# Miniprotein binders against q56419: the designs that were tried, part 32

Target 1, 326 residues: q56419
Amino acid sequence: MEGRTLEEVQEEVFKRHGVLVPKKELEDLAKALEEAGLLLTEKVEARLKEEEEKLKRERPMRLAGLSYPEGEREARAFLEAFRASYPGEGEEARVLLMPHLEPSRVPEVYGAALAALEKTPPPERIYLVGVAHRPLKEKAAALPVPFQTPFGPALPDLPALQALDALLPFELFNTPLAFREEHSLELPLFFLKGRFPEARVLPLLVARRSPELGEALKVVLRDFPGLLVLAVDLSHVGPRFGDTPLTRTLAEEARRRDLGFLERLAEGEPEAALAFLGANPTRIDGVEVVASLLPLLRERKGKVLAHRLDLEAPTLSAVGAGTLVL

## First folded at step 17 (miniprotein)

Design im1
Fold by ESMFold2, fold request of step 19:
Structure im1 (fold): chain B 326 residues (1-326), chain A 108 residues (1-108)
Amino acid sequence: as target 1 above (326 residues)
Amino acid sequence: GDLIERLEELAEEVIRYLKEHGEEELAREIEEQIKDIIEALKSGDTESAIEIFTELAETIARLLHRLGAPEELMQKVSWLIYDVARRLGMSPRQIYDISKRFSRAIER
């Protein structure tokens, strides 16, 4: 037991096995085990430090060959297939809400985003705001490095990122390791870089709502105009997320919550969209991003282009995804 | 101290590139402005150092962009300028302004 003295261990060993182990031998054993644990911890820490230093120079593709093709030719064909999955016309986006769910699960939702981008003049830069799936040291973070894609590197807009950092009450460049596996940036970026190869990117993550981020971005966007992208998913329902198995009633509620949220955003009423969710019983993923970006969403009207609540049959669960242009 | 070292690092990167591209006169002008900033700092005149640096940062961005500087150099210089601005104790608004000037200077 952890609270036992060496003398207590010695006595218990003798009582149970008839062997008296000298106190010094028990002390030596305890020290050896502690040192072995420290060595393992040091090796893990050294590896993480190495990965962190690499991320300060570039962010490599993590999902190539898994979620999208690695080769440029195949990647372009992939984009064309996704666009074809949405037979409708897009609408110009000044703000785009799109998913970060696995693309093959919601092809027409990503196709709707591509349709909107077809109607959107090429921006100088893209403000890509995802959801942090790993802890951040602050409410939000950025990684100001090239993100690799099959279409070439998505270069950072360093002046805009530095202007943003200067206006925040915390260091924006704060958690490189959180970006290492962050699919909420990588998956949308594949589509955005494929359509706008010349645009620079501000890769941003939100862990917890930050009114300061929204106010600072409102100022930065005025002087550094560009496309604002909210890369968020919607409802998460079913046993994987702490509910009973997915029923028709639960699915209908999730769809109602998803569409009600999107429609209120489309009316330029982001506070009403958040209020509509209440305690967020279907766990819409985008609430912290929307709550951070209120100053950029108010009074901006638009249209919901697509929505799907996608079934995860093995887990009897579902995840919602949508495309909204403002 | 550390501020002077970072300022000299910025100067070295920019001057080296200018000289490699036959811009000896521009390199001399940059060197002179760096010396003026250092002189102002040694005299305790931080206000003058900030004013000279702000103008210099925009000039550097414009010159490197016009000469087609590679992305790696532009990124390094952008970071050095940002780091020097913070070490000079510039306000958030002053740093924002330098970033905006840099961005405008490198627009295509």
Scores: ipSAE 0.840, ipTM 0.944, lowest interface PAE 0.6, mean pLDDT 91
Fold by ESMFold2, fold request of step 19:
Structure im1 (fold): chain B 326 residues (1-326), chain A 108 residues (1-108)
Amino acid sequence: as target 1 above (326 residues)
Amino acid sequence: GDLIERLEELAEEVIRYLKEHGEEELAREIEEQIKDIIEALKSGDTESAIEIFTELAETIARLLHRLGAPEELMQKVSWLIYDVARRLGMSPRQIYDISKRFSRAIER
């Protein structure tokens, strides 16, 4: 009850309603509520544990039929349509920055990523680094299980993941439930698996910047070479994100910050890219990933292939997405 | 205790697969190496146990890969090796080296 003694509750009920509820009945009610709360907690915990156990074996598709087709035939056609949305040519990537925004909102940005992958020799493995949208027990996490896709399971690179875990000052294999609905891995993975069906994957999430992750990955990538993918979105502006309604000025600022960030990354200057954002007033969500991966981004020059600030008229808001090859 | 149990589980999985594929002599060699590791542990010689285990882990990866072991077995064995390595108290560098050796063995 609201921090009151049972006697106080009894008297309040009497004063307000003219009914004197015996103290014993109030005690019984309090016990019943506590027991019911315990039972509800037990049901919630059991359900969460069941989901966690499933995630220790595999990570199923959550967005099939919503963001991309479930069937393999339709999924391949979907990939080709996205590639066609970007008529240009890509460049070979050792590092690829691509979005995790709903693909239909930024088709040419995903198309640019596919164009880059066309120029990229099939890697043995892909280091897929997304943004944790749920809290992690540590600064970063991995889920070392197959991720289902319409193109078959994306198999984990267990030796590389285990090598990475060994080098970190925290347990890398933490917080399986954080991966359950994490679209920042699932959406890019659809495109990556479709293009590189034989590549294994290191599915990684960053919640908070971790210099330790970047230093460890620098070591692991030397012995376990592969494609590094930063699966991040850019500016988030407007009322959905705590701003005033979207104006032309705010949209122009978001676009300028997105491109300025990407261009400094393309110059091999990730610290300058972060400094350019200052307090990050347009909420570019890639900052924690970039800040973690500094050792892998320094002096690596490349090109911005595409950018869009996608407008959401009903919410007076916008989200930026880009494709960068290093 | 639990370390020995994990070692025995690793041995069982690998030896069963080797025997099923006609590699009886290799299965006996693996069994002897597991025995040597357990004896070193019982005598408190963890350093010898680690040395034998490191070579055994790479050998297991190479053999299973050569024999075309199914992905589920390779994943199970990879985890058992990692779990044993941690329970043996191997340093981060030692565990990293085993993982690297495993990866290279299954590339060939």
Scores: ipSAE 0.842, ipTM 0.944, lowest interface PAE 0.6, mean pLDDT 92
Fold by ESMFold2, fold request of step 19:
Order: C-alpha cells, then structure tokens, then sequence
Structure im1 (fold): chain B 326 residues (1-326), chain A 108 residues (1-108)
C-alpha cells in the first residue's frame, strides 16, 4: 500500500494473521481505493475551479454576521461603537498601520484607526496591503474585483492596479483563491469602506518580502496618490504558536517587541524596526509587508496611537495589535 | 490573431454604447481608428499601431466617462485596453502611461 508490492502486503498479512489473501483480492481492493481517491480529487478540483471563476468577478463577504453586522444600518452603528472605544484624537495619515485581528478582541485599536481616518482627507484610492494566509504563486498578489461590504462594493482602482502590474517582474493577478477567505483584507476593509465610501481600493497581499513591490508602489503612488494601509498584526506568543504557556515574562517580551517595532517605524526607520526583531522570536505578523514596503516607509515620521497584546485565555496565548500613523 | 480579436471586441463594446446614446459620428471615428490600427499591424508598423492605440484608449476613456457609462462597462473596457496593450507588446513604461492616461481621463 505505502509503496509496497501486493506480494509484500500478502506476505505481511500472512506473517501477522496467518491468513493468505489471494493476490486478486488485494488487487481489487487497491483498485477500488485508487478509484475512490481519484473521484474525490475530481470533485474537489471542480469545486475549486467554480470558486476561482466567481472570484474573478467579485469577492463576497465571508465574515458578515460573524465579525461585523450584515446590514448597512447596523454596520454604521458598529463603526461608531468602535470609534467610541478609543477616547483619543487621531492624526492625519498618509500611511496607516492597523490590525486584522478579530475586531471585538481589540476594539480601541480599530477605534484608533477610525480616529486617524477622521483626520485624513478622503483619498481617491486606498492601497490595502494584507498578509497572505494561503500560499501565493508569487511573492505578492492582487485581486482586481469589487469586494462586497455592508456599505456597498469596494470598487477596484483598475488603472492603478494595471499600472502596478506593468511595473512588476511577475503577474500581479496570480492567485484568486488566496483571497477567498483572507481576513487581513476583509476586516480592515470594513472600517475603511465605512469611512471612505467613495474611495477605490487596491487589494494587495504579501506572502514573502518583495523589494520589487515596494519600488513599483513608490512609482505608482506618485502618479496615483492615495492612502497606504498596512493591515498587519504584531506578536503571536504562547502554546498556539509553539511557546510555553503565556507567562508575565513572555507577555512583557511580546509587548516590548511590538512597541519597539512600532516606535522605530514611527521614527521613519523601517530597517531599524526589522533589525530590532532579529529572528522575530515573538512572530510579529507584519514583517514581510514592512520589508516589502521599505521605500514607502523610510523617513516618514509619525505616531503610535494604540497597542494591545490581547489574551486568548482558552489557548493560554496572546496576539498583539497596534495602530500607527505616518 | 488573438490581438485583432481583442481590438474588435473593444471596438464592439464602445461602438454599441456610443450608438445607444446617439453618438453615431463618434462611433464611426472609433471604428476608423480601429481599422487604422489593424492596417498598421498588418503592414508590420507596430510603432504606428501603438501610437494610434494610445490616443484611442485615452479618447475612449474620456468619451465613456462624459456619457456616464456604467461601472460594468468601464471595467470591461479598462481590461480590454490593458489586454490589447500587452498583446501589442508595449513596454512596461508604455503600458504604465496608458493606465495613467485612462485614470486621468475618468477623473472629471
């Protein structure tokens, strides 16, 4: 079965059980298992192709009724509640770092992002850069279709996306299925579309750092100005992530890494921020995005508006989230 | 080849919308420019084809925007223009420039 001949299987069965199974019976069993596996593979492949074709036309909501309300009226009330969770004032952002963690876990961090958006002139377009949680065929990808939200479709900026694709040494529109369940775009987009309903979107994912992406985006942003959003989480610590149970010491280290990373970004020193993390022992989620976007982050000074290291009590683990304006 | 099919598809979509909105003169102008591009390609004059196409793409964007073309048509036309530009063998800089011109044309 696992690379064994039928004779070897027959011999092993006889040695273990004292029964000689005819070779024909073993052949029939092997053929039936192969046919069942092939049929299952064909059904899965057909379903995936159907989903991929749908994603070439639009990206539907996957988290409505789970992470945010389905209806527009309720969705607007949701935004206001999150803004109220952050009592401070924001700052105008040309670059915004915000989380993609479940909003109810870090309400004031999303509230800080909303506060920054209040101070930000409505952009023509939003460059929304998330973290790919599924493999991409290239280092980065985009899905140039409307993303559905409770506030209506977030329309793609096709000319800007096409300009970006033209400058890259790889096809930007390369992995539609990776966007199917990608919460690092859907969750921030809910907040962004709610506050900037007229803005178009460039929905981008980074799987691995791409200096080519950052260089191309630097050019594109000059001719297609807009708001750059890094939709990233910070430290991931505890048993769910391969550590010992969360202790005060581990939590303090995660918080130190998160804040040191954000503070160096706020000083316009993205290379120093990455160097500060070293081997990234607390698994800050945003490293590949920041490493891709260095040309857009250098010498941009700003402010950390919020941070939380949020406890996952059932798993004795924690995840960090922050809001940074540049 | 496939390039000519894409050009004809672009022309068909744009001309249909123009005719539906009483713009028969503009529809004839678009058709004539498409024929000029195809003639240039058949004579091996890719440089002229690219030049004519670049001007045509910007003109199409301005016309459809001015006439209030629905989002669905604007997206389809944007993709056809991009696909044609790539099949014409335009350089990354030339394709970037068409995309920028398209974007500027629909700002108004």
Amino acid sequence: as target 1 above (326 residues)
Amino acid sequence: GDLIERLEELAEEVIRYLKEHGEEELAREIEEQIKDIIEALKSGDTESAIEIFTELAETIARLLHRLGAPEELMQKVSWLIYDVARRLGMSPRQIYDISKRFSRAIER
Scores: ipSAE 0.849, ipTM 0.947, lowest interface PAE 0.6, mean pLDDT 92
Fold by OpenDDE base, look of step 18:
Structure im1 (fold): chain B 326 residues (1-326), chain A 108 residues (1-108)
Amino acid sequence: as target 1 above (326 residues)
Amino acid sequence: GDLIERLEELAEEVIRYLKEHGEEELAREIEEQIKDIIEALKSGDTESAIEIFTELAETIARLLHRLGAPEELMQKVSWLIYDVARRLGMSPRQIYDISKRFSRAIER
């Protein structure tokens, strides 16, 4: 009925079906639909409010049994299998760039991350910086609650989170609902918690580049040392993302952009990495995260351990994923 | 009123835990420090209140950690400390310092 009069609807039904529906019946139906819509809206709002209240206490698993096993035993076997999918050895990470894509799509890339983590001394805390795929109230946000995993809860580092909040010009603890379904944190966290069960976590999301975040984190990391993890994907190309179906040319361009980005990061030149992307025509997911963390990435040399451009065959689209150690 | 209420809540949580674990003397000491903070606030000596609170926050963190306080209590206390610090009008640097001290106090 949006924009149509009841008379127009009546006429259309008559034209299509040869039935003249009385105006009163149409009015009653419109009212019923409106009431049903209102009821649905109220129910949805109430549910969202309830979920927001729950998120004050913990962030439950959303992808357990889907993207990774729910049971601890199975989850450990899952980790081992992913590690096995990467035949190389890792390097010690102070900064780890890893994907947040569905793990089954890029197992060797996650395997490379695990290989790096094997060579990394257990950190006291993990700064896990993901990509906000939902709007945030501020440029960045944190959820200062336990994140559930098959290996037990990933506990927040509240003092470090509070210290970070204190240095930011905005409230860090904003938009809790953005974390509810955010896979950019949940998926990497599975691997991180599995490898470092005792590490505290700072779950951070970036929606827009925040130089303030990078500067604040630089200070915080001096007093609260830990592993910095950038949970980011790379190029997003194909019809799902507004392109033509994946072609050799498009795939080569995506790979060129991904590798060119990662290589410049590996050289300790994050500004050059961003400049190389320009307008980011292949939609590298991690741009805003990297742009926010420039102070932490400068002059750090490292190594690209893995890269894959994974085809999503049903949509003829592809997503790039990489693992970088700095 | 809200500041005092939050401070009293912090005191109650900590004192209860200490008493439950047989640390009655420490509980009394904390209670006395809380009273001193409240008195400083009532007298308008916010600076003294902040100083006492800063030291108390660290002490609380250390004590609870040493006693093996459950994570839920540690989190609650951490938030109460943070909330009180904000309500005291502590500067970003002062809040940062409290958080740093808290973290160090609970380091394994």
Scores: ipSAE 0.892, ipTM 0.960, lowest interface PAE 0.4, mean pLDDT 92

Design im1
Fold by OpenDDE base, fold request of step 19:
Structure im1 (fold): chain B 326 residues (1-326), chain A 108 residues (1-108)
Amino acid sequence: as target 1 above (326 residues)
Amino acid sequence: GDLIERLEELAEEVIRYLKEHGEEELAREIEEQIKDIIEALKSGDTESAIEIFTELAETIARLLHRLGAPEELMQKVSWLIYDVARRLGMSPRQIYDISKRFSRAIER
């Protein structure tokens, strides 16, 4: 009924069904639909409020049994299989860039991350910075609660989170509902928790570049040392993202952008990495995260361990993923 | 009113735990410190209140950690401390310092 008059609806019903519905009956139906819509909205709001209240205590798994096993034994076997998919050796990470894409799409990229984690001493805490695929009230947010994993809860580092909040010009603990189904944290966290069961976590999301976040984190990391993890994907190309179907040319451009971005990060030149992307025509997912963390990435040299552009055949689209150690 | 209520809630949680673990003397000491903070606030001496609270927060963190307090309690107490600090009008630096002290107090 959107945009049509009751008279137009009446005429359409008459044309289709040969029945002239009285205007009064149409008005009553419209009112009933409106009331039903209002009731639905109220129910949705009540449910969202309930979910928000639950998120004050914990963030439950959403992708268990879908993207990774729910059971601990199976989850460990999953980790081992992913590690086995990467034939190389890792390097010690102070900063780890890893994907948040569906693990089955890029197993060797996650395997490379695991290889790096094998060479990394267990951190006291992990700063896990993901991408907000939902709107945030602020440029960045944190959810300071336990995140459920097959390996037990990933516990928050509350003192470090509070210290970070204190240094930010905005409230860090905003938009808890944005974390409810955010896979950019959940998927990497599976691997991180599996490798470092005792590490505390700072689950952070970035919606928009926040230089303030990077500056604040630089201070916090001095007093609260830990592993920094950028959970980001790379290029997003094809029809799902507004492009033509994947072609050799489009794939080559996506790979060029991905690798050029990662290589410049590996050289300790994050500003050059951002500049290289320009308008970001291949839609590298991690741009806002990297732009927020510039102070932490400058002059850090590292190595690209893995890269893949993975085809989603049903949509003829592709997503880039990479693993970088700094 | 809200500040005092949050401070009293902090006191109640800590004192309860201490008493349950046979630390009645420590519980009394905490209670006394909370009273001192409240009195300072009532007198308008916010600076003294912040000073006493800052030391008390660290003490609480250290005590609960040493006694092996459960994670749920530690989290609750951490948030209460943070809330009180904010409500006291502590500066970002002062809040940061409390968080830093808390973290160090619970390091293994």
Scores: ipSAE 0.881, ipTM 0.956, lowest interface PAE 0.4, mean pLDDT 92
Fold by OpenDDE base, fold request of step 19:
Structure im1 (fold): chain B 326 residues (1-326), chain A 108 residues (1-108)
Amino acid sequence: as target 1 above (326 residues)
Amino acid sequence: GDLIERLEELAEEVIRYLKEHGEEELAREIEEQIKDIIEALKSGDTESAIEIFTELAETIARLLHRLGAPEELMQKVSWLIYDVARRLGMSPRQIYDISKRFSRAIER
């Protein structure tokens, strides 16, 4: 009833339809709608609770058959095709920044990530740090369960996750429902698991900058060595994100910010990269992740392997994606 | 009550697996260590309980790994160890050390 009184609703119905509905009938309808709403809420809550309990055991694929093939054979062919889309050679990565955008939109950027992974010795574990597109209870979270992939389950590194939790001033294992549909982990993990089938994974999400996370991870990485992966997108511009339709000027500004950000990261100057963005008017997705991981990014020199600003034609919007090796 | 219950659950899972694989002596040794921890806790000697538990956790990890324990059991045991460590009131450093030792014990 959008804050209207029953009398106001009665008057509106009379004005529109020429029918005076008795107040009692409106009261009965309002009660029935309220009861239906309560029942719906209870059902939704019960379903969410069930899903949360399932997430204590495993994280199922959500994008299989949509963003990537479900079958292993087809998934391997998918990886090969994406690798082929990048004509260059990769470099050994200690830190890999890669996108989490829909793979079909930026194939060569994922191809560049695969090229880097080809030059990277198989890690014991992968620290996969994504962006929380849903609220977290804390600044960051982890889901310490197997993640399903076409290549089999990506198994968690529980000792390393527990060690990280021990060093954090907050509970790391929070908000499991935020991981249920989080594509910032699922999409990169497809490529990572396909390349490194035996690597354990630490699936991490960042919602807000956490300097504590970076400091804790610096300690953990010393004792639990592995590949650090930042699964982040870059600029988000156009009507979907509150801008005017994409213009040449807007696209040039997005590219300038994306490349300026990545280049400063490649120089080992993550604070300069953040400062360069200022108020982040083009909405670079990975800023909170980078701000959290400053201790791990400082003084590490690397190379930008790929960048693309991809147009979503139906919305006249664009998203930036990049691959950086450190 | 919750601490002892979780410790007993850990003991049960490990001892069952060891017995099923013919390691009866090792199972008895673990059972004895668990009893020692419980006795220390009952006497109010939490420091001794933490010390014994820290060594036991590493031993359990090594034994299960050596015997080729399934991933599901390794995960369960890892969580039980972590839960017990937290319930013992172990410091962040002490918990970190247990996790580090566990990781080293299961390295291939």
Scores: ipSAE 0.882, ipTM 0.957, lowest interface PAE 0.4, mean pLDDT 92
Fold by ESMFold2, look of step 18:
Structure im1 (fold): chain B 326 residues (1-326), chain A 108 residues (1-108)
Amino acid sequence: as target 1 above (326 residues)
Amino acid sequence: GDLIERLEELAEEVIRYLKEHGEEELAREIEEQIKDIIEALKSGDTESAIEIFTELAETIARLLHRLGAPEELMQKVSWLIYDVARRLGMSPRQIYDISKRFSRAIER
């Protein structure tokens, strides 16, 4: 039935087992399998529609109890411990670059972000720009609903999201299912909501660079001021990502690319930061977000607060994470 | 068809809340403006409908905010206003302006 006719299957069964299965029985089996496949397809489609409709109302926590505590008291203790893991002081941020890697892998990098937030006046809203790990129907998307956190719901800034949607040449609210498991928003949001409980959020994903998004956001941010957060990871190297096992040479290259990228961003030179990466041989995933947001990053000087290239020993691979304030 | 239904839905949500809070005169004013928009649409005068709706949207935002409307109602009304604006065929600049006016009206 793998591209065979029923007669061919019948002949093969007889040849191998000495049993002639009547053609009628093979026809009945083929029809039953087709019907079962159709029912499975219908069930999956119905389930996806249900999930999509739920996501149009709210985005629940997916990583509570896995990446961060579910209870509010424990979540506040978690924030304190992560801040303590970074021994330095932060600086005020108008733009913050922070990771979305598993927090326990880079605790001081998240701690540096918390240190920056300590020095940052509470914003009315946060433009949270993550990296889509699932396909989007467009270059970018938003999900304009409350995102649940242990600190309560992070409410959307609907007027700002609607203003942004109006300026874009594509529908911004286009792929709700892509947000279902998107950790690049959930993990940074935990830290941001814990520090700025009253701020509203614009939860945005970039799949492919969109100059239109950056130009529209430049206009929107002028009329709807807030904190811009680039929730991105840096180098991805090693066998998990298509390389040979991590070596000192590969790790040094990844670190050089990460720090060179961040340092050029810190000088207010985002085009130079992108040019420095060339073909992006260490797969920094922040490039599509930075390339989209060029108008918002030019001439903003700041400081790299933290960086780690974190080894995944079981896979002999590594992922870079950093904290940058502008 | 759908545009008029969305306008009526917006009106119902806003007028119900105003009446529940003793604002009968304001409820009548909103009702009159909604009727004016619908009449303009029935006559093919989309430009007048857009003008009236733009002022109405800001007024609704200000009134509901002043009266302490719950977050769920504010979000529903925000979406209804956005949906109506798009169905009216308002330009991107006009829709952006409504969103900005709404945001300013609900600032503390």
Scores: ipSAE 0.838, ipTM 0.942, lowest interface PAE 0.6, mean pLDDT 92
Fold by OpenDDE base, fold request of step 19:
Structure im1 (fold): chain B 326 residues (1-326), chain A 108 residues (1-108)
Amino acid sequence: as target 1 above (326 residues)
Amino acid sequence: GDLIERLEELAEEVIRYLKEHGEEELAREIEEQIKDIIEALKSGDTESAIEIFTELAETIARLLHRLGAPEELMQKVSWLIYDVARRLGMSPRQIYDISKRFSRAIER
């Protein structure tokens, strides 16, 4: 390790591979490498290469035993408990907006999503569009492999994914490592697979608004019908996100932005929803996803089933979550 | 070289499965179609190659689905078809059409 700090290695790995390796993991690796006389960078690169090769076959669970149960029986009980946390009834969804936040933080919002899914006929396929929390090589990406869940693998719809790729001006199957730990797909997929065990999945990530994605998906959805799911969170406010500690005023503004966004989507006016946010001062997570899917959201009327601004007390920060049916 | 190799790999996977399931006549028919595609490619008739391949891809999908081919094989074959289509220089519309036909062929 002549001359490079762990931070420099972390930055280099992030720059090269778009993956932020936790400092603790780098420290453990550095210790192991110091013992082995290997460069930390080389070992990290070798590990990333191995992980990338594994992702050619499947996407393993990363949050099993942490965010949801690993065992199928326990996972079914988990679904039932979350459904029970929402006292209302759902509506049939053609488009479902749901959170990807840690489920325990907003159980009733996930419960509302489950309520909507109860009223939804089993789709042949689910277009699951999440938020890329890691850099992508392109504006959007897909990982065309089975995603592991406690209910068995969520199998990809390869023909529909290939059809989508064919209509895009860029390679859809890019940046596989961005999917490795992406919770914006894994957490919603748990609920979706639990409800619709036979549905194929198109796991999509959006890093930046892609009008091309929405136009291509509009064509694909005509020939490959299915449920569209937007796995997005709403406002992110407080110190974790660069604000002052949560105040009543800040919370009210976050709620206003969240609800104003969702209500305009519920009216079938996605452009108005985006315009309402302006510079997005409360950092609504789903903006780039919605901006990419405008052709699919226009003129679709629906209902906001649930909303919560959840306080993370240790950081005095809050994250908004909502469930919308269209 | 890469195109022919991928086409031969597709042929091998499908023909092997068909023979294992007693569909020897269908295996021979597919083998003949693959040979026709290769001959068209060697002669520089890419258009004919694309046409034959497009129909063959749908046929393969339908046959494997009808025979109850395992998911792993279906995925492998789907990717091989996609790779061959791209290597043939098929247009976005042509690739889209193959994918659409494949999907319809495997609908239950």
Scores: ipSAE 0.883, ipTM 0.957, lowest interface PAE 0.4, mean pLDDT 92

